VHH binders against c4kar8. Designs and how they scored, part 378

Target 1, 263 residues: c4kar8
Amino acid sequence: MAELSTPSPASPAPLDGGRGDELEKFTLRGARQILQLLQDLITHRGLITAHTGGGHSFMTAVLKVDEERGRVVLDPSPDPQANRRALAAPRLTCVTQLDGIRIQFPLVGLGEGQDKGRPALFAPLPAEMLRLQRREFYRLQVPLAHELSCLLKAEDLARKPVEVSARVIDIGAGGVAVVVPTGAAEFVIGGTLPACRLALPDGEPIELDLEVRNLNRQTQRNGTEQLRVGLRFAALPRAADTRIQRYIFKTERALNAKARGGL
Short names: E, the ipSAE of ESMFold2; O, the ipSAE of OpenDDE; V2, 0.75 times the mean of E and O plus 0.25 times the DockQ between their complexes.

## First folded at step 23 (VHH)

Design ge4 (framework vhh_vobarilizumab_d1; at its last look DockQ between E and O 0.44; V2 from the best seeds 0.70)
Fold by ESMFold2, look of step 23:
Structure ge4 (fold): chain B 263 residues (1-263), chain A 125 residues (1-125)
Amino acid sequence: as target 1 above (263 residues)
Amino acid sequence: EVQLVESGGGLVQPGGSLRLSCAASGFTFSEHDMAWYRQAPGKGRELVAGIDSGGHTRYADSVKGRFTISRDNAKNTLYLQMNSLRPEDTAVYYCAAQRSFEGVTYYGPSEYDYWGQGTLVTVSS
């Protein structure tokens, strides 16, 4: 009998360009690899979300790949405005999934054509395609009930050491996002926080070095200020990586079980 | 050597008719999508009509109902029947070809591989 079909998570937006360096090792640039991947999308009849910018997108599919001319042929939108936006856009960011693997690629130089008398779109073959297994792009939203925390070894405004217990709001293979009260410590983008401790429910806290990647102020409904801090794992040991992946897997499985039976 | 040679242009009165021909050689005609483009003085080159290897046709809005594109694969010849000619149809008319790919035609003059030298059509009193 056929393998159980798992619903793909909603992923309507392209991955952030600020992760480009981290994603390079998952980027296909070989012509043969790109052609084969596009052919696989045709064979699976993969639905593609094509992002035209400004929060606009439309559904499409790869119809054909013309190796001789170096063209990919796409299904146009039934909405004429979506097609006009696509043709005017400086690039089209295509996002899809193939057997649980996320695929993302840019198309530039979109043009109009026909396929046996029916309207079609085309573009030069992409110079690159991003191919990510779930592990490489997934960020788990941490349930509040887990009270997952990370002890940050940072500095206050006077440059004196402070330890801040920060609530972890999401976690993935490459890092965490945490929230702290505004003013609890000073953070600098690019700064390193050595010997922090990530507290997972099972076992002792994990000691790890973190790098500050982004900072965003947030005002809660009650008017209090907090700071969202995006942190990258620096040189994560294999044992720590294994524990983090196990936590993510177990937690997501438990959340999926509740969603199926938790109405 | 690939060649596309247009003929049949000339001077005609408004409301008149002309038939253009394009003789093709040096490639497999039946495996190419063909088009007529035109260029008036001081203007860019514009599509007039196209016909793919499967016989599907398309026309610029300005000529639809007046012009008919056709092809004869046995004679390697592309035709354009031009009826009810108007002064704004005055232009040099070019034959163009692109390799057919599984029924796909790529629009735009930069997508055509072969071009003829053109034939002048003048619509005047």
Scores: ipSAE 0.721, ipTM 0.887, lowest interface PAE 0.7, mean pLDDT 88
Fold by OpenDDE, look of step 23:
Formats: sequence, structure tokens, C-alpha cells
Structure ge4 (fold): chain B 263 residues (1-263), chain A 125 residues (1-125)
Amino acid sequence: as target 1 above (263 residues)
Amino acid sequence: EVQLVESGGGLVQPGGSLRLSCAASGFTFSEHDMAWYRQAPGKGRELVAGIDSGGHTRYADSVKGRFTISRDNAKNTLYLQMNSLRPEDTAVYYCAAQRSFEGVTYYGPSEYDYWGQGTLVTVSS
């Protein structure tokens, strides 16, 4: 008797990201919509940045979608190490753009496959896909003379709580980009960092929740590697928003005045 | 009824050879990707070799150069030629099948639609 291996329905991993009502508006959860979007990515040969955690990523593409089995097939990295990281990662965060719209989706349960004898990766179909219209939130580059810091409450690789003091490099109405030393904490795209503290010059630090949106490793001119973390403000209190906006406005004004030779 | 029946297992000395066969019935063999998996005592089921409907093969690193997977579509039979057998090759060997999808083969035990009952291979001095 041949045992029919019932494909274990890989529970689609929820996008850990946006508890915010606003993110929900941009989240696709319909099977048909997800399939269509994946097909569109195939059709347009959309390059996808796949984030494996720890600031590591590789370029991939959706090669095929198997609706019957509920699988998405990905192009593997030419780097075997990247593929190993991908397979070992509990979640792959895929980021791409189609027609100027940022698309983000998680893949969970990556496996190894072949496509016509070539190595391939595959995963269960994502349970949800985020389509973010580029709200080009104007981001103020934080002047070195006006350093902002953000105390991040994160976890290390051992899931031990750690506090990381991060320098804010840019700030906008929607969030901040910060730089942290490599290895200071483990960041997961879509993860929430609760009860962080943004220090503004005008008073007490603002306590806020931050959502990790981007991770980029940057090598400084001196050869030092840093991790740039893009963070979205999660559930920003109105008072905090006002303070942030005031800071941005005041700083911009000062920069413009300086640029005009006034200071 | 779908059936995969493995044969050819047995006791062999280290350095010896065996040829496993898997007779398939109840489905279109030529439209399925086939694989050999093995499970040693106390271990999980692991891929030994795979062959897709197009004849492309994959091997576990542990068996590369020693084992050869092949298929005869006319006979609905999958084969595994095992040479230079080692004690660590001792396991129950399973034949598995999955429906081919546009030349894609999914590796992993959960990705196969049909499984045989297995045949025991024992490599011992």
C-alpha cells in the first residue's frame, strides 16, 4: 500500500509587520490576488531582494507558481552560502517593486528543488502580500551637528533582550533610519521593536513602537560594517507626531538658512 | 490503486553492490518525478537520489559517485544502482513519486504524493 503523503498545509506565516490599520489596507490576503501578483512578478521578471535576517540578503526572482501544490519557485542565489542561510532562516522576507509599487511578502518553509535539472528554491505560497504605494515621505537627513539617537529594544541571536543605542541618520513623518553596529542585535523585517526611545533635542525622549522595514549592511569608508535599519513608526501618539514634525520643520529651516549664507 | 513496490534490498558486505527496483502502478509513471529516500534507524528520512520526468538527476553528497538512479518508463520501474556500499548506507530505502510540474521537482519527504513500503538494505561485514 502506497501511503499518500498528504502535503502538510504549510500554515502561511503571517506578515509579523503592521498591526496598523493603515497597513491592512495595503495587504493582500486573497488567494487569487496573491497568485495574480506572483504571476505579474514572473511576467515582468521582477527582481526580488530576499532577506534572510541579520542584514543578509540575496537577489532572486519568482520562476514559477504551482497553484495546485501551493508552491512558489524561486531562483537560487549564485552564492551557496546565501542559499544555505535562506534554507536555515525561519522566514524569508521578499521585497520587490512592480510599477513603482513596493511589494513585500514573507516566505516560510523554504525547500530545495530543481527546475529542469537546475537548482531551485521553493516555498509555500505567501499568506499575504503587502503592496505599498510609495508614500515618498520626505525624509530629513539628520545633520551631524544635531545628532538624534534612538534606543532600540531588540533581541540578540539568543533572543535575549538587548538595548541598542542607534544613531538616527534620517527622519520623516513615517519613521527613521538608524545605524547600528553589526551584530548588536537581530533585526527581522516586519518585526516590531516595542517601547523604543527616540531622543529629540527639544525634550524628553519619545517612547514609541518601531517596525523594522529595511535592513542594509553598509561598509563605511574606514572599512567598518554597519547595519542600516529602516524603522517605521508604529502607532505614533499624536503628541509625538507633533514633536517629530516640529523637529523636522525647525531643522529644515535651519539647514536652509545656513545654505543661504544666513548662519 | 497507486502502488510503489520496492525490491532488491538485502544483506551485503562493505564494498558490495545492490540494485534496487521500484515497480510503479496506478498512475502515469512518465509524468512523475521519482526519488529514492532512505531512513536509517533512529534517523529521519533523507533524500538519496531523485530523477525527474525529463531524466535530470540529483544525488545526496554522501552517495555521489557511488549510486546511480535511473528509470524505465516502458516498464514503469525506477532503479537505484548502489556500488561501493558502506555500513552507513544501512537503511530502509523508499521509492517516492510526485507529479511533475513544468519540470520542477520539489525535494523533501512532504512533497511526494506516493510512497512505497520500503526495502531494507543492510551493509555489514
Scores: ipSAE 0.860, ipTM 0.944, lowest interface PAE 0.4, mean pLDDT 89
ESMFold2 (binder alone), look of step 23: mean pLDDT 84; pTM 0.854

Design ge5 (framework vhh_vobarilizumab_d1; at its last look DockQ between E and O 0.01; V2 from the best seeds 0.00; counts 0 for: pae E 14.6 > 2, placed apart)
Fold by ESMFold2, look of step 23:
Structure ge5 (fold): chain B 263 residues (1-263), chain A 125 residues (1-125)
Amino acid sequence: as target 1 above (263 residues)
Amino acid sequence: EVQLVESGGGLVQPGGSLRLSCAASGFTFSDHDMAWYRQAPGKGRELVAGIDSGGYTRYADSVKGRFTISRDNAKNTLYLQMNSLRPEDTAVYYCAAQRSFEGVTYYGPDEYDYWGQGTLVTVSS
């Protein structure tokens, strides 16, 4: 019977092999997304912990992506034993971070060879990559000019169905905050709003289920009361999640560039 | 049936120390990510520190180097050691729990399923 141990802080452990529905929503399977993520790792010179099994691992990096042959090129370990274990392993589990987001991907069929006359390890492109943005605190403050809105399918005070078009004031990987006039609908913390529609600038509105997480009354400068409603995304399809994260990334990049100037 | 019960709060002078505890019951502690949040009057809850089921930690910038989060899975207990306390640390401190997605050390506040009732920490002369 194996003794229980914890990994050291310098050697991040892979996620549990039981990755059913809990991890599927964080799994990238699109070829373009996978290629871009690998290229981002190359650009940032990200160090990768490659796990070979049996508690063994080594440090590596993605040197390049060979799109023509559908392969990734990895930096071999300076330790020849680590390279032998990697080549013998049925699967190499790679773990790293990019901009605070945990990334994990499998490589199978690892082989050795040369890249521009230097020793290198090769593997087919992974069929999937896990990109874990665990609903961090970051919330993009939505620029007023974008006029992001969310159509809420709620009930009024008489329990009659009502649709409320609410302005989105912030958006993150895990949800949105919206504002509505006080009394426009009855919201209950813990309640669900099925089949709401989030209007992003790019494409058709996204249909999604929302859960009410918090309610805050706000008094505007003119004395008018409004209600800030914190809403969590429930059961978000991967395509919808990708669109939301792409909107956040593009908008954040544009806002950061404006704040610093062009140079 | 799920309970998170915080203890260890109180009044302390600036520069002092406190250790908070959170006793958990009604769920499998060892497969949950845990966090401490705090809320000053009139403000929203904010993350203080998180620890996943594998022991990886994350801290708010304002507490790095002063606070230490830890867990004891045998006792179903989460801890927060608070050193070099400042008046701006005054808040109600809440314990939070969410079933783990391995490798994550914290979540946004709307991702946690279980919350305690809080313990008051007051830092003043």
Scores: ipSAE 0.000, ipTM 0.133, lowest interface PAE 14.6, mean pLDDT 78
Fold by OpenDDE, look of step 23:
Structure ge5 (fold): chain B 263 residues (1-263), chain A 125 residues (1-125)
Amino acid sequence: as target 1 above (263 residues)
Amino acid sequence: EVQLVESGGGLVQPGGSLRLSCAASGFTFSDHDMAWYRQAPGKGRELVAGIDSGGYTRYADSVKGRFTISRDNAKNTLYLQMNSLRPEDTAVYYCAAQRSFEGVTYYGPDEYDYWGQGTLVTVSS
């Protein structure tokens, strides 16, 4: 009696597109959330681009969700070759939009079936779905009239700890861009700056860890060279997130009011 | 107890005809998608024909135009009419059943809930 080891559902491969940590905030992993989103795609007849690899893709749609068997049913391509590629692919990358929100999810273990006498594709439910709201990537340009500062705990070229007061240029839910004098500290992309302090107008500075994401040298109009540092919030407490969001919202409203001649 | 019992297999000459039957019991036949699979010596089990609970049919390319799958829900019986038989059709033929899901049938040997014991069809001169 050979125990047919039910192949352990292969852990869905991570979504290719995003630097892993930033995308986690936008990744749905809950079974209920995934099912709901798939149902929404069905309801809205959302067209999906399914990427099979090698630069090939085809248009499909979610036709049905089989909750009992834990499967999604897809509309096959009218191109038999595309369907063959899909079935041969180790992974499909599905991309769509719903209400202006980009949705991306992987499907693994694609099979062939039939829906009411018509060919259909099916796969296990995705383990994760990425939902990217354009608005979530919005970065507020910090007005000069409302300067924000960030105290960076970094190292110099000699690896000596230094504290650098940096001006915040822009701020979003995911991080800040700051400017520092050239040579003030050594920054390494991918490096973490622990226990930094972001100063907001509404209270005490927020202590947070920052990850260096990009470095750009900028020459000011006066000829002074500055270093622009893009920083991601590596560990942001919920309370801090709320404060940052509130600041962004209030500042945007103020800017908009001013633009409308209200101030 | 769920049972699928195939019958009608045997020896036939090339160009001949056979009719296979599968008697189903122990489940609601009308709520299941049915299929015939076959397994030739040294080969894997392959789909021959499928018929869903709505009566929609599918055939393998190798048997298209020669074989006809049908069902009688009143008799809880699945049929396979095989015409113009070829030596390549020699195999053990299996009846399979899966619960219907909104008109969707999942193909593949592992997708079926119930299987018969099979009936041997031999096509030889």
Scores: ipSAE 0.238, ipTM 0.616, lowest interface PAE 1.3, mean pLDDT 88
ESMFold2 (binder alone), look of step 23: mean pLDDT 84; pTM 0.853

Design ge6 (framework vhh_vobarilizumab_d1; at its last look DockQ between E and O 0.01; V2 from the best seeds 0.00; counts 0 for: pae E 9.4 > 2, placed apart)
Fold by ESMFold2, look of step 23:
Structure ge6 (fold): chain B 263 residues (1-263), chain A 125 residues (1-125)
Amino acid sequence: as target 1 above (263 residues)
Amino acid sequence: EVQLVESGGGLVQPGGSLRLSCAASGFTFSDHDMAWYRQAPGKGRELVAGIDSGGYTRYADSVKGRFTISRDNAKNTLYLQMNSLRPEDTAVYYCAAQRSFEGVIYYGPSEYDYWGQGTLVTVSS
């Protein structure tokens, strides 16, 4: 019979491989497919969240693909600390959306330099890109004109109650992501924020309980640092769920009409 | 400082069940995505199941319907219930953890910073 050796107690090094079967069908590994998708991101001026580790990220964009040199060129942050974190990171995990489809790809070997005399970040082309076309991962990027906000009932550094009006930057069936200035309140992953109020453009604000799912200190394209808070809807009533999904559907339809018309 | 300790492995007959546990310490468990990986000798590590900080789960196709990943944030413990075990499930099973970031899905072993030492599961026919 087949025998496996007893593992040594030392921490084993991970082997690159064994990415889950579930995601393999969404994973692009062909050079042509990768180049085409990166070019689409450039053409549509896709904003990218680049995760540098340690709970930090910054906003960037792909400026160009240099196929001859096999590299991608990224927009640096005006915040030099964000750039230093990116250059020190063993990998940059880039996340964005294109036409409502979630895209994720790693960049390794990031370096700095110049592109046409302007500072830029460089990396070899990614060996793979995830193009996740599944409804449960969909998050609508909220147009600024809609002024979606969520009133959060949180606590400050002194553990005193504060109300924070946070701008909603994306919204999906299961939750929202908001931004607040760093230090505006203290959030704990897994913590519950009761009786928050989500303001949609139509109708009265929705009262709902929110659970903090994730926290990222995010450097915006203008260099300011904000806290991005991922929030899950707890126990969402059907009426509230219906209003949220109708908002998402109507807004996506309107955005698609503008993009098609080139207005 | 960070420690992931797997337990619950052993020898089991085909069709049997095992429950693996991974006790975590040295980090805020509730803000980490967790996963089980497995490795047969001479092969790469492959994802068995993952569970994010919000409880969303995913599974390798080879284990869907047979294995269930779960977490107990109060006890800082990750679990893998393995039912209907087959000889091809024989491997060392590893617990892995990575801090959650909004919009990031961790699916390759090089993307996880923290690993346990593994627990051996043998399914003999």
Scores: ipSAE 0.011, ipTM 0.418, lowest interface PAE 9.4, mean pLDDT 81
Fold by OpenDDE, look of step 23:
Structure ge6 (fold): chain B 263 residues (1-263), chain A 125 residues (1-125)
Amino acid sequence: as target 1 above (263 residues)
Amino acid sequence: EVQLVESGGGLVQPGGSLRLSCAASGFTFSDHDMAWYRQAPGKGRELVAGIDSGGYTRYADSVKGRFTISRDNAKNTLYLQMNSLRPEDTAVYYCAAQRSFEGVIYYGPSEYDYWGQGTLVTVSS
């Protein structure tokens, strides 16, 4: 008797980042919409940055979509190590752009496959896809003369709580970008960092929850590697928002005055 | 009724050879990708070799150069030629089938539609 292996429908993991009412407007959850968007990525040969965690990523593309089995087929990295990381990762965060629109979706349960004799990766279809229009929020580049810092409450590779003091590179109404030393903590795109502290010049640090939105490894001119972390304000009190906006406005004004030769 | 029936297993000395066969019935064999899996005592089921409907093959590193997977669509039969057998090759060998999708094979036990009952291969001096 042949046992029919019922494919366990791997429940696609939700995008961890969807807590904000605003993100819901941009989140596709319909099966048809998701399939269509994946097909569009195939049609346009959209390059996808796949994030495996820890600031590691590789370039991939959607090769095929198997609607019947509920699978997406991906181009593997030419780097075997990247593929191993991808397969070992609990979640792959895929980021791409189509027609100027940022698209982000998680893949969970990656497996190894073959496409016409070539190695391939596959995963269950994503449960949701985020389609973000261009950054609605202006981001101020934080001047070196006015350094901002953010104390991040994160976890290390061993899931031990760690506090990381991060320099803020840019700030906007929607969030901050920070730089941290490589290996200072483990960051997962879509993950929430609770009870972080943003230090503004005008008073006590602001306690806030931050959502990891992007990770980029950057090599400085001096050869030092840093991790740039894009963080969204997950829960920002009104008072905090006001302070942030005031800071941005004041700083912009100062920069503009300086640029005009006034200082 | 869909059926995969493995045969050809048995006891063999190290360095010996065996040829496993899997007879398929109840589905269109030519439209399915096939694979051999094995499960050693106390271990999980692992891929040995796969062959798609187009004839492309993949092997586990542990068996590469020693094992050959082939298929005869006219006979609805999958084969595994095993040469230079080692004690570590001792396992129950399973035939598996999945419906072909545009030349894509999914290598995971959960990705196969049909499984055989398995045939025992024992490599011992």
Scores: ipSAE 0.826, ipTM 0.922, lowest interface PAE 0.5, mean pLDDT 90
ESMFold2 (binder alone), look of step 23: mean pLDDT 83; pTM 0.845

Design ge7 (framework vhh_vobarilizumab_d1; at its last look DockQ between E and O 0.01; V2 from the best seeds 0.00; counts 0 for: pae E 6.6 > 2, placed apart)
Fold by OpenDDE, look of step 23:
Structure ge7 (fold): chain B 263 residues (1-263), chain A 125 residues (1-125)
Amino acid sequence: as target 1 above (263 residues)
Amino acid sequence: EVQLVESGGGLVQPGGSLRLSCAASGFTFSDHDMAWYRQAPGKGRELVAGIDSGGYTRYADSVKGRFTISRDNAKNTLYLQMNSLRPEDTAVYYCAAQRSFEGVVYYGPSEYDYWGQGTLVTVSS
């Protein structure tokens, strides 16, 4: 009778301290600020993309905020399956935009409710909300002629370690976007992928930690589904940063030269 | 003192009917959303039916069409009419209350402010 040790829910890896400082500047943790921002989302009827993991998401909205009970009420998906996934998810990552500012916040402990007889979802108030101003960092679209790859160290649905070779579609000082086959690994927004390898043309791959920031399922023209994964550099050595910046600069220059008819 | 007192439980044959009552005191009954929960031996507490302060109802799929939740605000009493009872309906039935918030009901045992002591319903041949 092997006691199946229920794996302890992996504590969300602490947001790594260095670039964490910049993110901290944009993170709201005050109860009043959080409440106000949620109220603003209600007022503006802000549509929210709720990510449940595995590249799945649904559209929702904040319907009400119960300050007394510390609950946020959400509009459920019209898709019952999406709602089931949401309720089963250990964490819901909500992404929205208000006044051109990207807002991201986690919800944990979703429950089922009703709002005036209609199905609703609810969760405890988020402990933090990220308010990101416009992408500070230019992202270079990686040319097909200069393909970059990133070896992702991830886990599958069974939490088995897997390595996924991902094509880099864009790169900036802050991170990369990659495409992977659907089902290649399980990605969780806010999760860290340790010891990944970014292959640049100018030398040995760069080992780095990556944080999953967004997931988007994309259907290609040929009907093939791919998962676009937005990844932030969680810990980037200075030397690596320099190499990345050099690559971006060199590639941009080459693209511009080509656009001008020089090549 | 807040009290929820369940009554009407007992032994009934399969296919039989029971009516549970929950007498509420010590709070404004009309301003609370009410629910029946049940707990079978060795199982967790599960929602049976809910009725909000506005009269909207919700039922578990297992009892839908067989059970009816109702409330009498004048009597501060919650009811559960149970028809076509099955052995799987055997449980301790609990009355629960939560303060209403703008027509929102939060389902889940932890979301209710007050609980009764429960009444045993046994469905057996």
Scores: ipSAE 0.850, ipTM 0.939, lowest interface PAE 0.4, mean pLDDT 90
Fold by ESMFold2, look of step 23:
Formats: structure tokens, sequence, C-alpha cells
Structure ge7 (fold): chain B 263 residues (1-263), chain A 125 residues (1-125)
């Protein structure tokens, strides 16, 4: 057989000119800026979704920064398979939110070891971090007490209609992410789910069409795996959009007021 | 089994146009973010343009207004329309792909898993 295509981009030399696009102004490249942002994530105990590829991710956190060795220390998963996937991945793509601002950064060269006798994952400090203050990337983390759900009109493995009540994990202007028990339905990226029903606290459920944008088998901090489904709003009526924006605004104000008043 | 095959390169005079294509196979095209990179002799690879699975585009400042990236998910094909070509656009142009995850935006160059072999574009007078 002919030669395989070129090796993964982990081999190429760094680009001279940065990102070269409109997101450059959101990109932190200074060592001091990166260290401070990582320290802020540690201080706020920010939960991080680490994508390992192949449709898998796990929840982690930055435990500390080892400035002397130029390393970041991550919390390993209790699920050994999640850790094996992370160690085998050419990179982790880490995503989190700090004070309502989306943070994204890659980690390459992940290794395992111990930190003061406890298992830990290590990686060199990232060369850049994205700090994305843009409305279209904002996602409200839905408080568990709100018990938001979305009734999905999907299909099972035999392609027969099934209705699944899925818990809404986050919500933004363009869509929701939900968690669904493994095996409850079959989802296809790019597929449409017509006439789903989003239940907000303040009225009748909103009927809306959803498009499946991504599927991720995510390992939780307790080791449990669930299917996370990213759903885009298709053809959202203005009245529905207004109700969603009002929910987001009021919930964020309430969360910020509690954080300032008693935490 | 993943393949990205670029075509449409060639020799063109300054001010001319070319259209590059990248035919993709071995993965679900519609769930991947795609990009064009280029590498001039003696230099590293640099971003030319990117397009995510939702159709949002980005461009290097050096090509903005002259180049247009697009994708056809039905044909599993990525395109780059290059207009008003200049000698400094001379390079090998590479197609790159990475699976899209909701909540992940704008991959850096080291984050793409799949690369084509490249197609040569030469702009000379």
Amino acid sequence: as target 1 above (263 residues)
Amino acid sequence: EVQLVESGGGLVQPGGSLRLSCAASGFTFSDHDMAWYRQAPGKGRELVAGIDSGGYTRYADSVKGRFTISRDNAKNTLYLQMNSLRPEDTAVYYCAAQRSFEGVVYYGPSEYDYWGQGTLVTVSS
C-alpha cells in the first residue's frame, strides 16, 4: 500500500504569525498571562471538560502549576479507561468557563505520575490559551435545582419513534446540551429532531426543532459515563428566543447575586 | 483509511485565480472542522482559512477579501477559491480536518489530526 498521509500536526513547527484570524485578540500567549489564568482556574476550582478525541471526554481540574518544571497538574479520572484515552491522545482539548467567559486550551505531552503520593496527570504548560468573550460562545450552566428538561422526539436502534426526557446541562442563544442515559435513543450528527419540547420554569414548554451537532460519551468526576448531546436550535421563533434569553439573563443575575452575597 | 486529497493547484500568473478542492473519505465529513494551511519553501505551515462544521469561517489577514473557503457536505469536499493571486501566495496548500466538538472552537495548527499530501500553487510572472 502507498505511504500514509503526513503525520499528525503534533510534529509541525509552530506558526510564526499566531492564529491569523479574528480570534487572535482573545488569545493569550504571554507566560505570565497563562500562569495567572491557570491559577485563576485553580482558585475558582473550575471544572474542565477534557476532550480526548474519538467522541470521548472526561471532567477534570487543574490541581496546581509547577512553575519550576513548567508543568500543569491535572486531576485524573476514577475511570481507568478515561485516563488511558487521555494518555494515548496526541492532545487534550480543554474547555471550561471562568466568570462567564469561555476558556479553551490544548495540552500536549500528557504523562502520568504522582504528586505528593497521589496519582496525577502532568503536561507542559500550554503555549496559548483562548479567553473567548463573545456572545455566541456563552452557555449558561443550568442549576440542578431548576430541573430543566427537554423532551426529545428521537428514534431507537430499530429506527422506531421514541420520546426521551433529557436533562438540560447548559443553554445558550443557539442551543442546548443535554445528557441522555446510554441506550435511550440513537442520535446521528446532522440529524434533526422535530417538535421537541423545552421545559422552562415560567410557562408552557417551548416546541422547537433541534439538530444534533455533536455526541460525546463523557466520563463524570465520579467515573460514571453518560451520553452528552449537543443540540442546535433550528428555525427558532422570536417568541421562543425571547423566553430563552429571559431565562438565561434572570438565572445568571440570580447566580451572581448569590455568589456576591454569601459565598 | 482516512484520506484527504487536494487538487486544483498549478502555475498561474499574478492577479489570476485558482480553485482548490479537497476530497475527503474515511470519516463523517459533516462532523469535522476543516482548514486550509500552506507552507512556502523554508517556512512553517500557516493558516490560510478555516470553516467549522456549522459553516463559520475564518481567514488569515493576508488572504482576507481575496480567498473564500467553502464546503459541500453532500460531496464531502472542501474548497478554496483564490482570487487576485500574488507571488507570496506560492506554497504547498494542505487540507486539514479535526472532529468537531460542541464547546471547542478554532483549533490551533497542532490540533488537527488529519492532513492531506498537499497541492502546489505557483504564482510567478
Scores: ipSAE 0.039, ipTM 0.523, lowest interface PAE 6.6, mean pLDDT 83
ESMFold2 (binder alone), look of step 23: mean pLDDT 83; pTM 0.846

